# Ledger of designs, part 33: VH-VL binders against c1abc3

Target 1, 185 residues: c1abc3
Amino acid sequence: MAAGVQGESVARNYAEALLVLARKADDAEGWGALLRQVADAINNDVNLSRFLESPRIAAEQKSVVLSKALGDKVPHLFLRFLQQLVKNRRQMLIPAIATEYETLRDAASGIVHARVTVARETGDEEAKMIAERLSKATGKTVVPHFAVDPSILGGVVVRVGDTVMDGSLRRKLGMLRRRMGGTRA
Key: E = the ipSAE of ESMFold2; O = the ipSAE of OpenDDE; V2 = 0.75 times the mean of E and O plus 0.25 times the DockQ between their complexes.

## First folded at step 14 (VH-VL; framework fv_recibokibart)

Design y1 (at its last look DockQ between E and O 0.79; V2 from the best seeds 0.85)
Fold by OpenDDE, look of step 14:
Structure y1 (fold): chain C 185 residues (1-185), chain A 122 residues (1-122), chain B 108 residues (1-108)
Amino acid sequence: as target 1 above (185 residues)
Amino acid sequence: QVQLVQSGAEVKKPGASVKVSCKASGYTFTSYWMHWAKQAPGQGLEWIGEIDPSSGSKNYNKKFQGRVTMTRDTSISTAYMELSRLRSDDTAVYYCARDSEFWTGEPYFDYWGQGTLVTVSS
Amino acid sequence: QIVLTQSPGTLSLSPGERATLSCRASQSVSSSYLHWYQQKPGQAPRLWIYGASSRATGIPDRFSGSGSGTDFTLTISRLEPEDFATYYCQQYGRSPLTFGQGTKLEIK
């Protein structure tokens, strides 16, 4: 748990640093997209993941591969940023950095990412409606990320940063039980 | 005071290799990337590549890939550029140049070596 | 690669005159990544303007840089004898890093 929190903090710091670079490049959105692509590649390509994670492979070798693969395809300083992660043995944080970067970037633009837990899979229309309602409620553009948890029984649980709004049926029933003298947790 | 001092002029035959050195002083050698540039006689500047002295990370201009090797010796704060399979059009003054700062987002070449003339002639 | 085209190739002017040097990029370059260097014969290049408009340390105020996107300009308000040199623009946005072909500012 502590390692996870520490990892998140480190990821956020790198995301902040990258955002500074991206802003200097006048392309915060483009850099974010590139970072997401790299993150997705790491998550979806087992060979790439193993390569980057392998302690048997020197950082210099990893850096060379990055250079050859991305070289003139990405902004120069973006490549350097990735190489710096490799240098510091932080390359496996790239997915987390991508998430934090998007959060930071969008926050600056009035966009808020929300984790929305639902009891069942939502359709496109329902997802849109939820997004609109959350946007209206917050006064910001909300991008929902859905997770399915049948244990909430119904309704929605919304997390924005450290704030949780539990509108689940589970919670409502729990409250009712408590009001009725029920001790069941 | 930041100084970059390069090795002396070289005369080579076609097909040979040349290794130019760049000794840095007046700053922490491993804290700044080092660039190399080529300037043919009467011509403009061409970027060859860069190296991170701390990690050995390298980025080369594709034009020189396969022929250029950048290295460093941190114990003596010296960067090296080796160019192999030399040809006549490799005749040029070669410069090392220090990168200013990465994390500020506005990097530039703030200090230059005095240059090394490499002449390739049969 | 990003090609930087400088114009004119040669600029002949007299001391006291105004000089305007152009650097055009084949694609958009952030102003933070556009730099100018001065080079005199037999000498190494020297940083002159960085970030399109910031003067390097020790550079006189008669020098100014401007521009954005694909068009950048170096201006010398009143030429001094020591200003006659070759000026190169450089982009630091994409690999490979590239320079313009240079503008030679010579005395008329």
Scores: ipSAE 0.884, ipTM 0.965, lowest interface PAE 0.5, mean pLDDT 93
Fold by ESMFold2, look of step 14:
Structure y1 (fold): chain C 185 residues (1-185), chain A 122 residues (1-122), chain B 108 residues (1-108)
Amino acid sequence: as target 1 above (185 residues)
Amino acid sequence: QVQLVQSGAEVKKPGASVKVSCKASGYTFTSYWMHWAKQAPGQGLEWIGEIDPSSGSKNYNKKFQGRVTMTRDTSISTAYMELSRLRSDDTAVYYCARDSEFWTGEPYFDYWGQGTLVTVSS
Amino acid sequence: QIVLTQSPGTLSLSPGERATLSCRASQSVSSSYLHWYQQKPGQAPRLWIYGASSRATGIPDRFSGSGSGTDFTLTISRLEPEDFATYYCQQYGRSPLTFGQGTKLEIK
């Protein structure tokens, strides 16, 4: 069975549904942590991954195993959500669902992840300064993720959410360079 | 009009099994989970477990694990609870109850069967 | 896992009086998962209050629910003869789902 073409849209729908459940539980952060733990277990435990993935094991049996393993250790509706994924044969999307859930949770709490591509690696102080400037400009808490691409020849490219700020344009690059240089105006 | 109609009273000896039925009408049986609860004479309510009629997924209270089996027949909209190796303290009224809509994140037992008295005596 | 302790066990009052029934959880329960059921002798329980404070369909407005965390209350502002019954709280947050032991509201 080949996976991969429609997974992001489906994963987003399940993440949205889980966030509704978690908010009713008053624990969006805790349910996110639980989902990440399950996702990590799937990614790191070959026996678990093979068990959940196998088309030869009935969905009912997978559900019973989840119930016995997790039943009194997680919120009841969290278990029910996992059992719903198994029923719909979407349990292998749990890592993608966790990622979408984290994105939705962060957006609601004012956290935005930025991909920051730089020509050379930044020092710790420069990285903090970039994060502070981006947070001020967006009005949100920005968590930068740095990548190095020498082809931008000393510039910087910032992608914040759906907005792409291309440092190849002189104006955009100049504004960010000034902020990186410690001057505001 | 949602209705849950349970099978009649049962008298059993210790060590036997009992199977209680719960026939649903007035709604789509496979869209809602079904719960079972026990009420011993003069006592409160105790949750036994639940089953998804569409998939057969189930969750049991560990107290009953190993002795309880929940099943269903979707062709007749009927849920079943079987309790094996009966003891005298299994004497109780057993209820089925429908779960409300799961995706609201605020489920409760919205409709109950009339109860089935199971008496375990020698 | 989550124990619900109701108090008092029996509450003896006259029609017209105000009743206050308490439900205390051994650990925090989201109000969304805290429900109340009424049961009369020989009858099945009936959903009465859900989500700590919302009345089920057809429940008179003299019934109100409140509370959060570990402490929840069902209040009947002016008792009517039909209100004398046993009331159970229930939590849906953790397996096993649990009920309180009940408060029997009886005529003095």
Scores: ipSAE 0.849, ipTM 0.941, lowest interface PAE 0.6, mean pLDDT 87
ESMFold2 (binder alone), look of step 14: mean pLDDT 93; pTM 0.947

Design y2 (at its last read DockQ between E and O 0.47; V2 from the best seeds 0.78)
Fold by ESMFold2, last read:
Structure y2 (fold): chain C 185 residues (1-185), chain A 122 residues (1-122), chain B 108 residues (1-108)
Amino acid sequence: as target 1 above (185 residues)
Amino acid sequence: QVQLVQSGAEVKKPGASVKVSCKASGYTFTSYWMHWAKQAPGQGLEWIGEIDPSSGSTNYNKKFQGRVTMTRDTSISTAYMELSRLRSDDTAVYYCARDSEFWTGELYFDYWGQGTLVTVSS
Amino acid sequence: QIVLTQSPGTLSLSPGERATLSCRASQSVSSSYLHWYQQKPGQAPRLWIYGASSRATGIPDRFSGSGSGTDFTLTISRLEPEDFATYYCQQYGRSPLTFGQGTKLEIK
């Protein structure tokens, strides 16, 4: 439904609240995985999406269906959280809430996501080496997302969020041109 | 200050239904979920389910699903629990209990009603 | 469902003695979700300990709770006459919410 600036602020607020609940459960990772699973179900099942979206179905009816389907399969307060979203007509924001929750969890763990553009495909070992070098250079745990662009004339371009780190990191780290050998037997 | 006052004792025949009320005072009724629990004579406590007074949403113990209906009337701050197709082993004291604040992530039953004895006898 | 097994079923002690009541869960329960209630005959249960170790308002400091995972304990350091009652543990982690079967603390 709506995922504009207002929707992002609302989604972030719910993600922050959910993280408090999940920490009390001692399972911030598990609750994030559950939320992603629900988000993916909404995105991939047209009947579920239509059911949750429909203004002709009362919120309490949607809540009862969630209770019957999930009641003994998820932590109780996770179910209660979903029912709060349905009451407030925010259940279609669950995918956005999941994304915000993942960002909050990563930030708390010192994790940063980087877009790494390379001229040639990288193997798993080379990707790990690049992540380790970037993590040391930044002081954070870097999760790289690789894209191949043969039009860059050698070297590596790294972006973190809206910031391009090409100049400083590229000079200090040198170009990573080598594709590391695999562990193939 | 917070008070939950339940309806009086009931005597019912097998197969009948009973509806127990729980009137809340001393707090904002719609801000806290209400729970119901069963205690058979000489036995422990068994959770039946819960209701959100603001939305009417419910969660039931599957053992009671199909026989229990929880409702509320926010204009008089009263929650209800109806149990149908009564059996002799439904003879018990039934309690309402208020949830603590949800967003703390640590919930418990901080206030209880006085209990309602329901006797199911031929 | 999560089964809470309390032991002993009945604990017979004299005033002045130390009481130790155990609650064992069939699955791990966050300490934040483990609670204790006291109930005297003819009365409703009353919240006693919440979050495994926090005393409810007005509960004497001779009561303490501890434990994590599957094993939880309620301890009364020196029994007073008013402490003889049945104590229930309760988990709020998974539906259905469940109570232990109770430990009846009675005068020897």
Scores: ipSAE 0.858, ipTM 0.945, lowest interface PAE 0.5, mean pLDDT 88
Fold by OpenDDE, last read:
Structure y2 (fold): chain C 185 residues (1-185), chain A 122 residues (1-122), chain B 108 residues (1-108)
Amino acid sequence: as target 1 above (185 residues)
Amino acid sequence: QVQLVQSGAEVKKPGASVKVSCKASGYTFTSYWMHWAKQAPGQGLEWIGEIDPSSGSTNYNKKFQGRVTMTRDTSISTAYMELSRLRSDDTAVYYCARDSEFWTGELYFDYWGQGTLVTVSS
Amino acid sequence: QIVLTQSPGTLSLSPGERATLSCRASQSVSSSYLHWYQQKPGQAPRLWIYGASSRATGIPDRFSGSGSGTDFTLTISRLEPEDFATYYCQQYGRSPLTFGQGTKLEIK
């Protein structure tokens, strides 16, 4: 299945993300090879392709099959990566991701992933702005992963590794309360 | 603050099943995988498996394959671990533990439940 | 599966002494996938060191992790009374995820 322009962009993003994971594993080459094998299997095994692309089969079922087939044969996080693709219904992009990964494998990567908590669902523009701001702040390309938590009331809470930056309205209000002699929020 | 609160102690007969619950709070339940671990009395830790609360996807330790079922109820932010065909060597404290952020590439168990003692006796 | 062997099984030391705990893997494990947990009697494990050398939040500077490949070490430069517990190493590289059998650090 050929990916359109949007598909290619998505594939590249996943490839970049995978490369980050693979580097953490100290095996960018091995992970690339595994990904290629999976891609080839999808391209050459009609039954596998049909299984993975079938909308009648729940993502959970596909994920279970992957678990049973690959479980202890591949790095755990590699399996989890494939399961993330299934979860996001992006499993048919695996061949494209493999190609992009190979292209990026030897390239320098300044990509950082950040968990971004927001009070409400973010639009594309807002997401982009957040990514840009974080990128500027870190000097790296930041890929935000958003989670919605209304309890923060507004603003953003950003986690990069073990570092947390709380720019939430909740925190600000808490600070105000404390300044006013109120209780800790 | 992140909290994982597990169900109370269980006493079961051999051959029976036990279902342990783990209620999560203080974070988005569906954003993190949940792990389960076994610790027999006076012994170390053994990984049982993991579940993605958002999708229900599971990965099990083969040692428990066929006897363990992990599920979740997202409406109440609760994960469940069911162990069937219980044996005496299943007597242990069972823990749920939250997974860390996946995309960092460094995953670990950052928060743990208080544990649930399951005793299997004739 | 990757087997993690910790040594010694029991380490008896006094407050103020240096403690060295070893974790050996049956095959190479990325440092990013090697973690340490502390557990006290009657309590759940707690994340202590992640990525072989990074201290979890709130962990004192006297704790340090090191190692690569198959050999990893947790070091406590100067033991405090609250440090006496069981420490487990854990690998997150291959399924099934596995723990070491633990090193019990007890007061001499």
Scores: ipSAE 0.907, ipTM 0.968, lowest interface PAE 0.5, mean pLDDT 93
ESMFold2, look of step 14: ipSAE 0.845; ipTM 0.940
ESMFold2 (binder alone), look of step 14: mean pLDDT 92; pTM 0.946
OpenDDE, look of step 14: ipSAE 0.876; ipTM 0.960
ESMFold2, look of step 15: ipSAE 0.851; ipTM 0.941
ESMFold2 (binder alone), look of step 15: mean pLDDT 93; pTM 0.949
OpenDDE, look of step 15: ipSAE 0.877; ipTM 0.960
ESMFold2, look of step 17: ipSAE 0.842; ipTM 0.938
ESMFold2 (binder alone), look of step 17: mean pLDDT 93; pTM 0.949
OpenDDE, look of step 17: ipSAE 0.872; ipTM 0.959
ESMFold2, fold request of step 18: ipSAE 0.849, 0.848, 0.849; ipTM 0.942, 0.940, 0.941
ESMFold2 (binder alone), fold request of step 18: mean pLDDT 93, 93, 93; pTM 0.947, 0.947, 0.946
OpenDDE, fold request of step 18: ipSAE 0.884, 0.884, 0.882; ipTM 0.968, 0.966, 0.967
ESMFold2, last read: ipSAE 0.831, 0.857; ipTM 0.933, 0.945
ESMFold2 (binder alone), last read: mean pLDDT 92, 93, 93; pTM 0.944, 0.947, 0.946
OpenDDE, last read: ipSAE 0.883, 0.882; ipTM 0.968, 0.968

Design y3 (at its last look DockQ between E and O 0.67; V2 from the best seeds 0.82)
Fold by OpenDDE, look of step 14:
Structure y3 (fold): chain C 185 residues (1-185), chain A 122 residues (1-122), chain B 108 residues (1-108)
Amino acid sequence: as target 1 above (185 residues)
Amino acid sequence: QVQLVQSGAEVKKPGASVKVSCKASGYTFTSYWMHWAKQAPGQGLEWIGEIDPSSGSTNYNKKFEGRVTMTRDTSISTAYMELSRLRSDDTAVYYCARDSEFWTGEPYFDYWGQGTLVTVSS
Amino acid sequence: QIVLTQSPGTLSLSPGERATLSCRASQSVSSSYLHWYQQKPGQAPRLWIYGASSRATGIPDRFSGSGSGTDFTLTISRLEPEDFATYYCQQYGRSPLTFGQGTKLEIK
């Protein structure tokens, strides 16, 4: 757990650094997209992930592969950034960095990402309604990311950063139980 | 003060290899990328590639890829550029140049070596 | 690759005159990635302007850089004898890093 939190902190720091570079390039959105593509590749390509994760492969070799693969296809400093991650043995944080980067970038643009837990799969219309309601409530453009957890029984649990808004039926029932002298479920 | 001192002029035959050195001083050698550039007689500048002295990571111009090898010896703060399979059009002055700080987002070549003339002739 | 085209190839002027050097990029380049170097015969290039408009250390204020996107300019307000040299623009945005072909500023 501690390692996870530390990893998240490290990822955020790299995301901040990358955002600075991307802004200098006048293309924060483009760089974010590229980073997401790399992250997706790592998550979806087993061979790539194994290659990058392998301690038997020298960082220099990994860096060369990145150079050959990306080369002139990405901004020069973007490639450098990835190579720096490899140098520091942080390449496997790229997916986390991508997420943090998007969060930071969008925050600067008034966009907020929210994790929305629902009891069942939501349709497109329902998802849209939730997004609109959250946007209206926060005064920002909210992009919801849905997760299904039947244990909440109904309603929604919304997480924005470190803030949690629990509007679930589970919580409501729990509150009623407590008021009635019942035990916490 | 930052100084980049390159090795002396070289005369080579076609097909041979040349290895140019660039000794850095006045700063932490491993903290800055090192670039190499080519300048043919009376012509402009061409970027050959770069090396991270801390890791040995390299990025090459595709034009030189397969013929160029950049290395470094951190113990003596020296970067090397080796060019193989030399041909007449490789005749040029070759420069090493230090990259400025990467994380600032505005990197440039802030210090240059004095250049090394490489002549390829039959 | 990004091609940088400088114009004119040669610029002949007298001391005291104003010089305007152009650098055009085949693709948009961030101002942060556009630099100028000065080179005199028999010498290595020297950083002159960085980030399109920032003078390097020790560069006189008669030099100025401007531009964005694909069009960049180096201006010398009043030429001094020591200013006659070749000037190269460079982009640091995409690999390979590239230079313009240079503008030779010579005495008329």
Scores: ipSAE 0.884, ipTM 0.966, lowest interface PAE 0.5, mean pLDDT 93
Fold by ESMFold2, look of step 14:
Parts: sequence; C-alpha cells; structure tokens
Structure y3 (fold): chain C 185 residues (1-185), chain A 122 residues (1-122), chain B 108 residues (1-108)
Amino acid sequence: as target 1 above (185 residues)
Amino acid sequence: QVQLVQSGAEVKKPGASVKVSCKASGYTFTSYWMHWAKQAPGQGLEWIGEIDPSSGSTNYNKKFEGRVTMTRDTSISTAYMELSRLRSDDTAVYYCARDSEFWTGEPYFDYWGQGTLVTVSS
Amino acid sequence: QIVLTQSPGTLSLSPGERATLSCRASQSVSSSYLHWYQQKPGQAPRLWIYGASSRATGIPDRFSGSGSGTDFTLTISRLEPEDFATYYCQQYGRSPLTFGQGTKLEIK
C-alpha cells in the first residue's frame, strides 16, 4: 500500500486496493458510486473539507467521526478503507482516488473511453454504430464521447486515452468517415 | 505463536464500570485490528466493536455506543474494553479477538482470548 | 443490521451421521464475508470456515461450507465425536458485525 509522494501515483495505488475490496464484495459499481459521493462531498462542502484538512484535529478523531456518520450506512470495509486514508493522511486525495478507481474499474472490464470529434452532430443510431466499430477495432468496449468541430473537413478524429488512433484503425474506420461527412469551417 | 491473554473474572455492582484487558504476544500488535465480543450465559455471540491499535481509531456497535470505550497501550501490547453503567444483563463472558489481514478483502477473527467473566449483581 | 438465523437450534445425532447446519441472512451477504466458528463449552470460539466455503487451517475435509446470497450451509459428512459443539455463522459485510444464534450439535 505504500506509494510515491506524487498524488496521482498514490491515488492509483489506493484505487487498486479499493477495487480489490469491492470485487470481494461483488459490487465494484456500488463502491465506486459511494466513493464518488464522498469525493463530491469533499469538493462541495467547505466545512467537511476544512475538518478533514485541519492539522488541529487528530487523525483518530477524524476516524471516529467517520465511523459515527457512516458506520451503519456503508459496507464495513469501505468505512475501514476511509479510516486507513485518514490514518495515512491521504483523505484529501479521495477525489483523485475516485477518478482513478473509475478508470481502473472500466479498464479491468474491458471498457475504454474515446474522444470522437466529428464535423456534425450524430444521432443515437450513428453513435451506436461508431461505438460498435471502435470496439471491434480495439477489441474492447468503447464508450465514445462526441464533440462537434465543424472546422474538420469531413471525417472523424478518434483519441483513445492520450494516443491518437493509428493508420491501421484509420482504414477500418474509412466507411464510417464517409457516412458522417463534414462541413467546411 | 499468537496468544491473547485476558484479565481475570470480575464481580461488579449495577451502575459500576469494568475494564477488561487483552495482552497480545507472538505478533506485531499494531498491525492487526482487535475486536471485542460479548457472550451472555447460555447465549450466542454479540459484536461490541473494534480498535486499530496503531492509531486508536474505533468502530462501535451502536447498541453499546455511549457505554463502551476501547483503548490500547502499544508499549505493552495490550487492548482494553471499558463498559460503564453496568446492569444485570451485562453479565457475560467478554472476548477479545484479532482481525485477520484487512487488504485481502476477506477478514475474519483468527485468534481469540480465553474470555473474561464479568458478573453484575446486587 | 443483518440478522443471521441459524437452524436447527439443536441437532441431536450420532457419530457417523451426516449433519447439515443452515444460516439464513436477512439480506444478501457476499460469500467473502460469511464465516463459521466452532465453540465448545468453556472455550473461546475457533475459526472453522471462512468465505462461506474455505476451511481454516487444520480443519478436516469432512467439513464443507456452501451458499450465497442469503442462504448458507455447513455440512459435516460423517460426524466424529470431536465434532459435537456449537457452530456460529458470522457476517462481516455491514456494521454491526453479527453472529447467528448458533446451532448446538449434540450426541443423541
């Protein structure tokens, strides 16, 4: 469970650990939703954020408050996980941990998020067709996020993660490109 | 060899408090949470709560919250459970039990103390 | 809280017979969080089966656990004299952690 000092590396390690716990509970989605709710509370409630950040409040007192507030409302090991974060002074990373958890959960399920830039707005049927073809081309379940940029002169630009799609995938998407067409800026 | 040795039997009056100790040996005391459970005569087991010996963090069964305090002294590897405002139905054997490794996602109580009989009578 | 109801309360059998002990939860419990303990009079409980079906170290093959969701079973295929004890199921999924009330397995 030890991680480097960088917040992203540490957050990913905790997200990996939580995913193990959640899979033992047979509820990776539910635990992700709980973690996101806690993360949103930290981001949106200034009093909660100040309480969790305060060096004047001992870690065990923060842990006891979490127990009283959440103990019978969340899975027991989820509470224990939050208490471990407080013990390690990592509770302010919970929003980053939630983001990493969602990414890891989706990746482990063969789900990949893609940015798909098109020249014109796509209908639901066209979006499904694009998702299916991207999934076939990648061997994974692709969740597309569409953006419209009329300045592209026809075609489609697809980004999976931080990498722009290569030429072999371009050939497989050629028919899709013609169907979508574009507009001149 | 993991061993949990509890303090001896106690007799108390209603309204008093009792503090039971559980001394651990054969492992790193601060690496495993400690649980406490109650077993009334001829009855089953009831979870009271747990403590992290390294931080002092606790989680209590709400039934006992307000009357129970769990503490520890890491210098002598000893956990404590104090129960206040005793009444006759607190007469029971009280056990400490060590939690297994949390991060596997399947913890259980792997070692138990011998139990401490607390009798509450007028 | 999750209530664990064990049945029967008392099971009277002879050595050599097969025993089936039931534990029913008031709501679904992951099998990873369902455990069984054995307790003999005057002794502390001992871990027996964890994760619904895994035997603790040193527990004989005649003991097996099964089940999922709300229904869990401990089976002893051929009773030995040392098997007569009380067995408790326990859930670790939700606070408060809870035990069943026990099934006392006694010699007929």
Scores: ipSAE 0.854, ipTM 0.939, lowest interface PAE 0.6, mean pLDDT 87
ESMFold2 (binder alone), look of step 14: mean pLDDT 93; pTM 0.947

Design y4 (at its last look DockQ between E and O 0.81; V2 from the best seeds 0.85)
Fold by OpenDDE, look of step 14:
Structure y4 (fold): chain C 185 residues (1-185), chain A 122 residues (1-122), chain B 108 residues (1-108)
Amino acid sequence: as target 1 above (185 residues)
Amino acid sequence: QVQLVQSGAEVKKPGASVKVSCKASGYTFTSYWMHWAKQAPGQGLEWIGEIDPSSGSTNYNKKFQGRVTMTRDTSISTAYMELSRLRSDDTAVYYCARDSEFWTGEPYFDYWGQGTLVTVSS
Amino acid sequence: QIVLTQSPGTLSLSPGERATLSCRASQSVSSNYLHWYQQKPGQAPRLWIYGASSRATGIPDRFSGSGSGTDFTLTISRLEPEDFATYYCQQYGRSPLTFGQGTKLEIK
């Protein structure tokens, strides 16, 4: 748990640093997209992830592979950034960094990412409606990320940063039970 | 003060290799990337590649890839550029140049070596 | 690669005149990634302007840089004898890093 929080903090710091670089390049969106692509590659390509994760492979070798693969395809300093992660043995944080980067970038643009928990899978129309309602409620453009948890029974649980809005049926029923003198946890 | 001092002029035959050195002083050698550039006689500048002295990581211009090897000795704050399979068009002055600062997002070549003339002739 | 084309190739002017040097990029380059170097015969290049418009340390105020996107300019308001040299633009945005072919500023 502590390692996870620490990892998140480290990822955020790198994301902030990258955002500074990306802004200097006048392409915060493009750099974010590239970072997401790299993150996706790591998550979806087992060979790549094993390669990057392997302690038996020297950082220098990993860096060379990155150079050969991405050299002229990405901004020069973007490549350097990845190589810096490799140097510091932080390459496996790239997916987390990508997420934090998007959060930071979008926050600057009035876009907010929200984790939305629902009891069942939502259709496209329902998802859109939820996004619109959240946007209207917050006054910002909300991008919902859905997770399914049947235990909430219905409604929605929304997390934005450290703020949680629990509109679930589970919560409502719990409140009702408490009001009626029910002590069941 | 920051100084980059390169090795002396070299004369080589075609097919041979040359290794140019660049000794850095006046700053923390491992804190800045080092670049190498080529300038043929009467011509402009061409970027060869770069090395991170702290890690040994390198990025090469594809034009030189397979023939160029950049290394460093941190104990003596010296960067090396080796070019193999030399040909006549490799005749040039070769420069090392220090990169400014990466994390500021505004990198440039702030200090240059004096250059090393490499002549390739049969 | 990003090709930087400088114009003119040679610029012949007299001391006291205004010089305008152009650098055109084949692709858009962030202003923060466009730099100028001065080189005199038998000497190494020297950083002159960085980030399109910032003078390096010790560079006189008669030098100025401007531009964005694909078009960048180095201007010398009043030429001094020591200003006659070759000037190179450089981009630091994409690999490989590239230089313009240079503009030789010579005395008329």
Scores: ipSAE 0.883, ipTM 0.965, lowest interface PAE 0.5, mean pLDDT 93
Fold by ESMFold2, look of step 14:
Structure y4 (fold): chain C 185 residues (1-185), chain A 122 residues (1-122), chain B 108 residues (1-108)
Amino acid sequence: as target 1 above (185 residues)
Amino acid sequence: QVQLVQSGAEVKKPGASVKVSCKASGYTFTSYWMHWAKQAPGQGLEWIGEIDPSSGSTNYNKKFQGRVTMTRDTSISTAYMELSRLRSDDTAVYYCARDSEFWTGEPYFDYWGQGTLVTVSS
Amino acid sequence: QIVLTQSPGTLSLSPGERATLSCRASQSVSSNYLHWYQQKPGQAPRLWIYGASSRATGIPDRFSGSGSGTDFTLTISRLEPEDFATYYCQQYGRSPLTFGQGTKLEIK
């Protein structure tokens, strides 16, 4: 992850804007995939990341290069969005923007991401049952991300994020929380 | 009220260049991209490209890339389109057109200049 | 590039008749990126319909647009003398932005 808390807030704002554009294009999924491809290229291609980050290359020059390279290969407003990021010197946030876009898109389609921390690695079938239970409890499709942390001394810690939590969710997750070491956790 | 006023008609010889101006008024010039389009006599419209007046960034139709240069002068709210190495099939009326707000995700050309006739003849 | 093909090329009708103008795209275009412009001789084009079906400010309700995907239509329910002009469809989805070749609506 490259961005700090301030970068994540800015990235979310750009992701929200891009999602509006993508929905007008009737292709929120396709624009998300395209944004992820650009983000992965930045993360994995040293020459591209150096070009985009370089203070020796004017923003206008970066914009023209993007136009020539991508203009006929991507939706027109997608190119304009990238050029706006370059103008605002935010193009290095593209990986963070992609992550926020995916979260926003999934939330709108009833998909939520949960961080599930367990004290000991669970078997494949237990992991599936936890995911299915969380999905039933939230009424949404839950994509769990498992991590093992022996320091929690046993039990399961589940974080679903602020936008999904409600009173019924807390009650339905209570059975899972019985293993989190009591009321202090 | 938004208004786009273009420079007057021009007559050029093959191989020359022409620079058409488009002066904007009635809005914040740097807030909206400007497009240019070509209309040959008796024919339809062809997009040439666009410029962001605030940054100077451009996107060109590949058909014109290499011969077209779009610039602007923000101090007088004026966009320019220069077409070089003119040939007879460049004879046309050239229009500037303002892009609507792009962040709505539904942009269109909401205001047009009156057009500039460029005639290329020997 | 997305090619927009308008039909008919010329449409000869009398005032009071209904006009139907077609625009077909070589590949799918979001309705939000499909626009119509009117142009009279010696004048600049004017925005007429945007987003396939929304009338620009001041455009009479006898004009309506419809369509999705590759097939779009501009309909004028009852022609008035001022409606005789050339109409262009335009797509804003992919570079280069393109216009149809136009339908000239002329008085019979």
Scores: ipSAE 0.834, ipTM 0.931, lowest interface PAE 0.6, mean pLDDT 86
ESMFold2 (binder alone), look of step 14: mean pLDDT 93; pTM 0.948

